VHH binders against Intermembrane lipid transfer protein VPS13D (VPS13D). Designs and how they scored, part 11

Target 1, 283 residues: Intermembrane lipid transfer protein VPS13D (VPS13D), of Homo sapiens (Human) (q5thj4r3276to3558)
Amino acid sequence: LKIFISAPYWLINKTGLPLIFRQDNAKTDAAGQFEEHELARSLSPLLFCYADKEQPNLCTMRIGRGIHPEGMPGWCQGFSLDGGSGVRALKVIQQGNRPGLIYNIGIDVKKGRGRYIDTCMVIFAPRYLLDNKSSHKLAFAQREFARGQGTANPEGYISTLPGSSVVFHWPRNDYDQLLCVRLMDVPNCIWSGGFEVNKNNSFHINMRDTLGKCFFLRVEITLRGATYRISFSDTDQLPPPFRIDNFSKVPVVFTQHGVAEPRLRTEVKPMTSLDYAWDEPTL

## First folded at step 4 (VHH)

Design f24 (from f9 with S31D D53Y G56D; framework vhh_6fv0_2)
Fold by ESMFold2-Fast, scan of step 4:
Structure f24 (fold): chain B 283 residues (1-283), chain A 126 residues (1-126)
Amino acid sequence: as target 1 above (283 residues)
Amino acid sequence: QVQLQESGGGLVQPGGSLRLSCAASGFTFSDYAMYWVRQAPEKGLEWVSTISYSGDSTYYKDSVKGRFTVSRDNAKNTLYLQMNSLKPEDAAQYYCAREYTYSISDWGTSYEYDYRGQGTQVTVSS
């Protein structure tokens, strides 16, 4: 007779959000979770076991109650701790006058190494992490919310200081998943064009002030486990990809093909050169 | 009420070292990330360094990496900035700042500073 016992799971919360874990359809939260878990942004790994043998071996999770006093955090769809990488949407149901919140949490299952070789490590991470490695204070918003704002931030924008990171989730799933960025510490800076974050990529993003002066950031998108890390850097190490030279005695005006917006036309003064990057990177 | 008080500034020669301190009161210090920011005469406010609430993660402006070290003592409610190999361009009024109260919006978590102390002056000259 060979008896197979499921290895214990180590739940590692890297989301920066308080998370509560439970076996799906169980009446009580996972053993070793206490009231401080409803508020704690960072905790040591939690040892998890399926306690109810009459229920399926599926885990579920929700956002801790302490950070949404008027909302109702919902349990996500059950998931296997043996199923490999995945994503789960954690919903916070707001009052009828407010839109709901959705946190997409990445789930990465890894076999432990060294002393953890006989256990499963389950890492919970945000689906998107915006990493500000630039010298600027940055604002971020989904394209449809940034559109038309000019130099203003919509009520739902998020921001981050140089050297800081922030988790991001799409406020609405019925809009294109395109992110916009703005330099908050540059006077009269207008929101960038929208760009995709759901694939590995690297590019320069162009932002303009109200006078048409261009400002550039280098954007690097890397998938690490279940998390897309979108890093924003100054252009000093990797300058913008285009340089427009005007060797004539008259101004030259150019614009990106497919862009009709008059403010996105660039004038190059006589006998000068200008750095450039795409105003609308999705075109 | 939230209070942040910087100290440790002074005059130092190029290549010298200074250690800045920030005494925090009026809030649970261990719950907040902290920042060091600086302002040189006739220049804007410039971010220098970030330290996580636990002290496990640190971030630096590129021009100070390898020279400056931020640290914290949560038991003493004190933030530190060890500055080595100081350059003339490091001369500025240095401020500590507290991260914005951790808040989750419809757009996610925002990280900003909402409190800043009176500052401590750093002068680098021969």
Scores: ipSAE 0.000, ipTM 0.218, lowest interface PAE 13.0, mean pLDDT 77

Design f25 (from f9 with S52D D53S S57Y; framework vhh_6fv0_2)
Fold by ESMFold2-Fast, scan of step 4:
Structure f25 (fold): chain B 283 residues (1-283), chain A 126 residues (1-126)
Amino acid sequence: as target 1 above (283 residues)
Amino acid sequence: QVQLQESGGGLVQPGGSLRLSCAASGFTFSSYAMYWVRQAPEKGLEWVSTIDSSGGYTYYKDSVKGRFTVSRDNAKNTLYLQMNSLKPEDAAQYYCAREYTYSISDWGTSYEYDYRGQGTQVTVSS
């Protein structure tokens, strides 16, 4: 038997968050890390080796100090760089009555096969990647910020241009993990209902303007490694799942069961049909 | 498409020197860290050296430290490996590789080295 104690690892940070690495239970941070790692959200890959032979061959990480200067970032539970994909929760303890922050980081270990067994690449990925495959500029927010709760929190509000992608982290961990989307290039477009992103799924989402006109996007959620990829597409090739027919001589008003919002009622004119998708997908 | 073309290999006696070059095209070279890796016959792929996108930071396998020097010329889209005091253990096919970039379009691809070149053979014998 050959014993492979440890190989050089490349730590690749694709999370959009500053990350600091060290060997679990070590006294010092990993070599090759500069002060920029406390501040920068994306840097070149870091070459990592286990320097302390007396400690387990486990890595740990924390959030860099640059994004929450008044917070105290904590080291996560140790993890192996030699096998398995996983998720680690990185906590930031906040001052006063502020709730603690939790960032869930995906870990994807790509180990070589056969002749490539000496090559090890460890990718730290966001838990969520929002992929805009639509023709619209899209805005994303956690539901509580999307419902106009007081003054909008710009830290929780992100946007993406057609054909681009953006990493997403929940602004608050004490709220439900429900995502809302809005078309930024449609006048007076209102946020969609909230939807879950923590499982493979595909559905159509409905957004309305202030006049009640419906707009649809196709949503596809796929787990790739440790990252949920949420893709948003136009409905041209995959039309909305429901069609509501009104064969009467009078207008008909309908509402999704369990939805009490007056603005989410749909009027179908006499002798017409309308496409429909859920206003509140979680109901 | 990403293209990497290695050159500069050859036969050298122990203690000799060689300078390898890698001509890059099809991507913004100055935005990517680059690697030198090698593979001897019937052995696994072995990492040799890394240089960051700016050329300001370099990393080396312990067995080549002090003998090998990696450098780059971003204006010429070229990566170099200066190899001095070559040993028989250094005999291998040498490849340059680009760092993996995490792209939504690449989620289904391997996160191993992106080899677009043929490599260049280094033989060390007397």
Scores: ipSAE 0.000, ipTM 0.120, lowest interface PAE 11.7, mean pLDDT 75

Design f26 (from f9 with T109I S110T; framework vhh_6fv0_2)
Fold by ESMFold2-Fast, scan of step 4:
Structure f26 (fold): chain B 283 residues (1-283), chain A 126 residues (1-126)
Amino acid sequence: as target 1 above (283 residues)
Amino acid sequence: QVQLQESGGGLVQPGGSLRLSCAASGFTFSSYAMYWVRQAPEKGLEWVSTISDSGGSTYYKDSVKGRFTVSRDNAKNTLYLQMNSLKPEDAAQYYCAREYTYSISDWGITYEYDYRGQGTQVTVSS
C-alpha cells in the first residue's frame, strides 16, 4: 500500500512560543492545529499546504493565546515558505493603554535533497538565544528591569543553569535593546552594565558585588541564520584584556570615562596590578 | 511522581575514585538535560556538571575538569558521575537534578534545579 502526503511543507517551531499558522488571507487556520496549540509550544512538525490556489502562496502566523490570555495577538505580514532566511514581527495588543508586545521570529527555509527533493522544511527560530557556558547560574534582564542586587519577582528576569540555553525576547520595544547579566550564585552580585546583542562581537563584561569586587565573563555574539547566539563563558582560558599596573608608592583610583557611580571606582594598591573590563560597555 | 535516587558515595582517601549513579523515574528522562550539584557542610549548593539530553554535550565546574566525567544511559534512565583524583574539597552531599519551570513571563522562562532525592555522601579523608 502506497502512503501519500499532499502537504509539501513541514513547519518546525523552535521558538519556545505557541504559534498558530494559516495561509495569508485565509478564513481558517492550517489543518492539524488543535485547541491546545494556543496554550503550549509544539515541537512536532506541522504539515502545511496552500489550500486557496487563487491567493498568493504566502504563510502568516501569530502568537497563541496561552501566554497572554487577555491580549489580542495579530497576524504577521505574509512570508514565502520557498524563500531563504527572514524575520517577522509578531504583535500582541494589550489592555488598559499598556504598551504592545513584539516578538521577532526567525524563519529559515531548507529544501530537501536527492529522494527528498520535493520536501521543504521551514524552521521558526528565536531571534536571541542566551547560551550559558559558564560555571555560574546566570540571570538576564533588559537594562530597565536590571536594578539593584536582584529581584524576587520573576517577571523582572530570566535565568540559565550552567551548561544550558534559554530563548530571550525583549519585554519592551520602546526602550533601548540592551541586555544585563548577573551571577546568581555569587553573594551580593549586582547587575552588569547594558550591552548590545544585535551584532557579531566579543568582549569581557564586568560585574561587581556590593563591596566592589569584580567578576568577569567572556561574551561572544554570533549570528547564525536568523538567530543571535550570545554565549557566556568563564575567563580561565581567555582572561580580561585589560590590566591596570600601579608602579607608584601611592594608591591609584580610576573610573571608566562617563561613569559617575561611586561604587564603580576602582582602587589599585601601591606596587600591584588589577584585572579590569568595562563597567558600562556602551560608554 | 518525579523520583531521583542517588547512590555510590562513600569514604575514600585523597587521590581515590568513586562512581555515582542516579536512577530517574516519573518523567521522560531522555528529554531533559541533567545536572550534578553538591552541598558541603555549612556551604551553599554548588553546581558540578551538566549533560545534555542526548549526552552529546558535557560541562564541568573548573575545579573538577579533567577529574570528573558525567555520562548517561537513556535506555536505563540512569545518570552517572565518575570521580577520579578526589580531593578533600570534593567532600559533600551529591545530588542529581533536572530543571523545573520556576516561572513563565512574557519574555522568557526561569528555571531552578529540581534535586528532590536524598543525595549520596562523599567523604574524602586521609
Scores: ipSAE 0.057, ipTM 0.554, lowest interface PAE 6.0, mean pLDDT 79

Design f27 (framework vhh_6fv0_2)
Fold by ESMFold2-Fast, scan of step 4:
Structure f27 (fold): chain B 283 residues (1-283), chain A 128 residues (1-128)
Amino acid sequence: as target 1 above (283 residues)
Amino acid sequence: QVQLQESGGGLVQPGGSLRLSCAASGFTFSSYAMYWVRQAPEKGLEWVSTISDSGGSTYYKDSVKGRFTVSRDNAKNTLYLQMNSLKPEDAAQYYCAREYTYSISDWPEGTSYEYDYRGQGTQVTVSS
């Protein structure tokens, strides 16, 4: 059965970024948006309708100014609120020597239900969602911000509690899009090697403490709609796929091919076996 | 307006038990994961436990595993923490916290995960 929709749209922002909405080519922002929308990362759904009959029924959006006060956020390419799913790039032009920023936002249009069946719900989703299904507090950083002596946390990271999810956006777009993870509740745990999150995949990742002891997480990457969900879980029931067996009477030193870092060498003692997972998943 | 109200703290001897409660209002409680966090004197805020929105999954700090049990009653908008075999190192102000919907990292001004809580906390003291 077909239902005629004459009512406005509900805009639901799940991106973790402040977003400002406008009818494409309109001179004023959508009604119900105030100063707080330039800064707030979580707000109630916004009621939107096309007010200018002489302009196309297309919506546009930009990042709120509060996130990058010295930057100039740009309006994205117009999009339909009557369509299915899509992605839009939101650009922030930086001044001086700073690189421009790009946030990719997913758009999903759903029909309202019950009381709201005569409206459309438009959900704005992040490109990446980090889902901590492990028993550990986890820290995440783009590879270039995850480097250091490993005894102190860098400032360019985001963290999650066990059982929690967090939206991730690349701090810089002029670096490789490689993510690193660290166990915050394990003393002296050092950041993992960098890994790609832009394709469906599943693997185990290795993290080491300052004494070289290995800790493992299971990583599962799945694209759902426009969002890559990267899930991190314990290896208790899904142990690492690699096992190094030393049946000799002398110690054996093992390293991942292409890894030159001395702390990422593993010594397997005589007549001993050791679990292993990727130190550098991109190599 | 989100409100979280903790209760059930007090003075207990080592090995004793306490049950903490958190009354939630101003949001759809059943749609959010909830946390218990604590802060001891002269220490930072530390995570203790997480419970999923349905109550089907629970997670604990290693030092409290087997001693603490988190639970929730979505019909009553209430979160609980059952604390058994309390130790002196468990003495702290305990806070109920709501899952922050989303957070991001900004270079160079990166930030840690932020707890969305407005409760005053409830004090737990463990001593003879």
Scores: ipSAE 0.013, ipTM 0.331, lowest interface PAE 8.4, mean pLDDT 77

Design f31 (from f9, 15 letters changed; framework vhh_8emy_2)
Fold by ESMFold2-Fast, scan of step 4:
Structure f31 (fold): chain B 283 residues (1-283), chain A 126 residues (1-126)
Amino acid sequence: as target 1 above (283 residues)
Amino acid sequence: QVQLQESGGGLVQPGSSLRLSCAASGFTFSSYAMHWVRQAPGKGPEWVSSISDSGGSTYYATSVKGRFSISRDNPSKTLYLQMNSLRPEDSAVYYCAREYTYSISDWGTSYEYDYRGQGTQVTVSS
């Protein structure tokens, strides 16, 4: 008599995307999933068990079908719910020669201790979380969607209010993974230069309005589990790293090396000082 | 499933105080930042205040800073807005809103809230 004991798993979706789960190589999706799971960005935890004991104990997932009406979401590579942290790429094939989409989802398996030792929780997390700790309404876009017009292009952007966090996923994976930010509540504020978010880092980002006036945010990037948290805060307590002093009686114009854009030139008036941060942090 | 139910609005005199409440259900309230948004007749929505998921950080529009106070009680799943020194310009329908959850299908759509309640009317009149 063979007895196989499969522990139940609580699948907790924190990705902000609709996810569908099934046992790898199974013919049917996991029990307890309904049409709402193809569309809803947030749902209660799902109780999951391996139903087919003749197949390996591996789970797979895909993006819900309601997200891209003209696309076809694919199942990811199988993964263990008994393993540690990991990342899986979820692909969506698009029509009309449009490039495919790839969502990278973090997987974090947490087992209880003491009285919770029999509980297995599997948390599906976004790769990036944008945390607005500033006093401004912020807009975020991948660099290729943040250029021109001084606002989001027709592809769009995401925004977040002061004190809020939003999940971020790259809209394109065939472009550089560079994020741009803009202050939405500052008139004529244009997008920042692009910056990397795939490593722990801290720096100041410079944004300018159409008259060249500089605005600064402190950026802190920290990896927590499988998620990079990118925090944006005001600079009142954490001032910019550079200061330009002009002790002369004539205006002085300062530019970052390698930057030719006229709007990114800083004029320092006679006998004055100005704070500065890099306009193009990747240069 | 997600529901937000505002209450506490009414007709008050200038200089009065009101406390608005928002009862949340159908989601893990303690995992989301929450917002208060208002809309006056003939005007677009105006963001009023935000509070982090833990309640440790609060933010206010310049028009209400120093007069309004946002707070939350995660065990009771309730969001509050304490409004002091009310002015006629504070007259609006006040909405409770949950933190916007990003979706790639919303590229080109500038939604800041994924859910909001039906609102509660505040009228500040002579």
Scores: ipSAE 0.000, ipTM 0.329, lowest interface PAE 11.4, mean pLDDT 77

Design f32 (from f9, 13 letters changed; framework vhh_surovatamig_d1)
Fold by ESMFold2-Fast, scan of step 4:
Structure f32 (fold): chain B 283 residues (1-283), chain A 126 residues (1-126)
Amino acid sequence: as target 1 above (283 residues)
Amino acid sequence: EVQLVESGGGLVQPGGSLRLSCAASGFTFSSYAMYWVRQAPGKGLEWVATISDSGGSTYYVDSVKGRFTISRDNAKKSLYLQMNSLRAEDTAVYYCAREYTYSISDWGTSYEYDYRGQGTLVTVSS
């Protein structure tokens, strides 16, 4: 008699969200999951295998019920545990007049090595992580929701305290995936121009108050596994890329090429220098 | 289950010092960034300081930078705030808070922390 003990898939949840897994089109959730999995943001890796041999070897997942107890979490589109990196949208239908929620989850499949060479590790991660390494309280919004100076109403944006990180997802999938940022602790600060987060990049972002005074953050975007990490830091150590020097006796006015908005014009006083970064970084 | 208990507040003269402590229980303390937040009489909550989960990074509001030091002891599950050169405007209830590990969409409330303690009163007065 031969007995084999194998762990074909280790499901590792790094999303900070409770996740429930099952084989796609199966009648029951994966073995080893308990009520704790509907609520827990951090649990031990789950050993997973395809129990129903009559169904395709595809996995599916949903948000656990515990974080939106009156919501209806939906199962995502099936995915392979044997093939590469991917992204899945997890939907939660909310009751009444409330808009639905969408969480984008990154999937990264890694082959085991050494004593784990015969196992696959499947890591679930947030698609976007916003990392506030600045000294400011920051607000983030998809461009179409980034309006004015912001107010006491948190609807339309998410916020971070200095030194914290937050998971971001696009509220709308039918608009451009452009992110805007604002300094919440700077009086009358207005949202930045929109920028892409789906590529490795480093740049400075410019925000202005209602009087046109510029404020800068250093932005660094790095893809690691299936997660884009967007880090925001102060410019003390990494100053803005442009410096406009006016050694003349008259004021000089300049604007970013292609930007027509009068609010985004900069005046440099006589015998003065000003730091600058792009108002509209997608241009 | 999750519990944060602050201590060390009191009455102190301007220019004096106090050390606040926060005892954490019911969670893996070393896995979370921690905050000190405060509320002055008649004002809203103000973030004061952040420390990363390892203690390798610290951040401060400008008004306390150079005067306050946040630190942690992961083995003892404790968070500290050393307050030096105290000013009348530092008078507030100080709260220990745990990082929120996930934030929700713009359709709901943005969460800055999961849990906050009961607070400890700091009064800076002659």
Scores: ipSAE 0.046, ipTM 0.505, lowest interface PAE 6.9, mean pLDDT 78

Design f33 (from f9 with S105G D106S; framework vhh_6fv0_2)
Fold by ESMFold2-Fast, scan of step 4:
Structure f33 (fold): chain B 283 residues (1-283), chain A 126 residues (1-126)
Amino acid sequence: as target 1 above (283 residues)
Amino acid sequence: QVQLQESGGGLVQPGGSLRLSCAASGFTFSSYAMYWVRQAPEKGLEWVSTISDSGGSTYYKDSVKGRFTVSRDNAKNTLYLQMNSLKPEDAAQYYCAREYTYSIGSWGTSYEYDYRGQGTQVTVSS
């Protein structure tokens, strides 16, 4: 026997942001959504169908009001639930002179299997996932919230425990999209230089304490579907790319070309060797 | 609803051993990394150990490495912490916690875990 059912769409929000869904150009939001959806970051999948036959079969979405209560979230450009992966920008207009916010959301459409063969699963994914595979508690911040290269408290950051992953969204899109990292369990550790995360890459990042001692992490960036996974690992098995050997009887001092900060000078003692990685990887 | 229940704490002498257990319910246990965290009197909350969702990867605080072993039984929805060679500085309330994989848009807030149990007390003294 053939089972004739209207193919429902299951909307699965994995973004860590509250999302509200609607048929594009419809007068009402999708059924099954209520006040909780304006605030909640992780809810059960939402059953969605196109109720208005006079409008195109396109879905739209916006950020829930709970994150930016004084902001005005806008509906994104309509998208199909019947095929193709994509990205949609969700805009939140800020009050006064504050810059607007933009959240980029990945969309991955999967066909059901078995008894769900006539069902579409639509997964909404974050643009970035930070994966802490290091032995350290890590803090992450956009460069402008981590700048000062000192002990300053940033305006905003997010932290992870060793072995944990967390979704990341840029706090501001009017600044450069550069990420900084800091070892929270290392005394007096200062934020790293900023680095790009919108391209597959692998490198070592250097962090220093207030005395100039260097600490290293291995960074690997891979695009999986619509999500960039940025993985951070210890360097025990994958040492930094540079090693500075001083076989002389006097100390030698190294500074990355173009770096003006005195604290980012590296002193190598007589008859010693020191591992090194770039202090400012984008410079 | 999500519940985490720790057990196995108690009083031991320095150099002794304890095995802590955490019974999880109300969620798909095998889909989450799990943590052990502890809090001693007059100290803040300290991360102790992480185990990946499959149990294939484990991570430890430097001061417990080689002495503590985290493990899990996904069929029984149970997390374990085997503690050997216990020191006075290990005395604390021990909690199991579930990984929080999603962040918020408010960047003045950090989420390391979303659920934590009531804890089990570990005392190390002669």
Scores: ipSAE 0.157, ipTM 0.620, lowest interface PAE 5.9, mean pLDDT 79

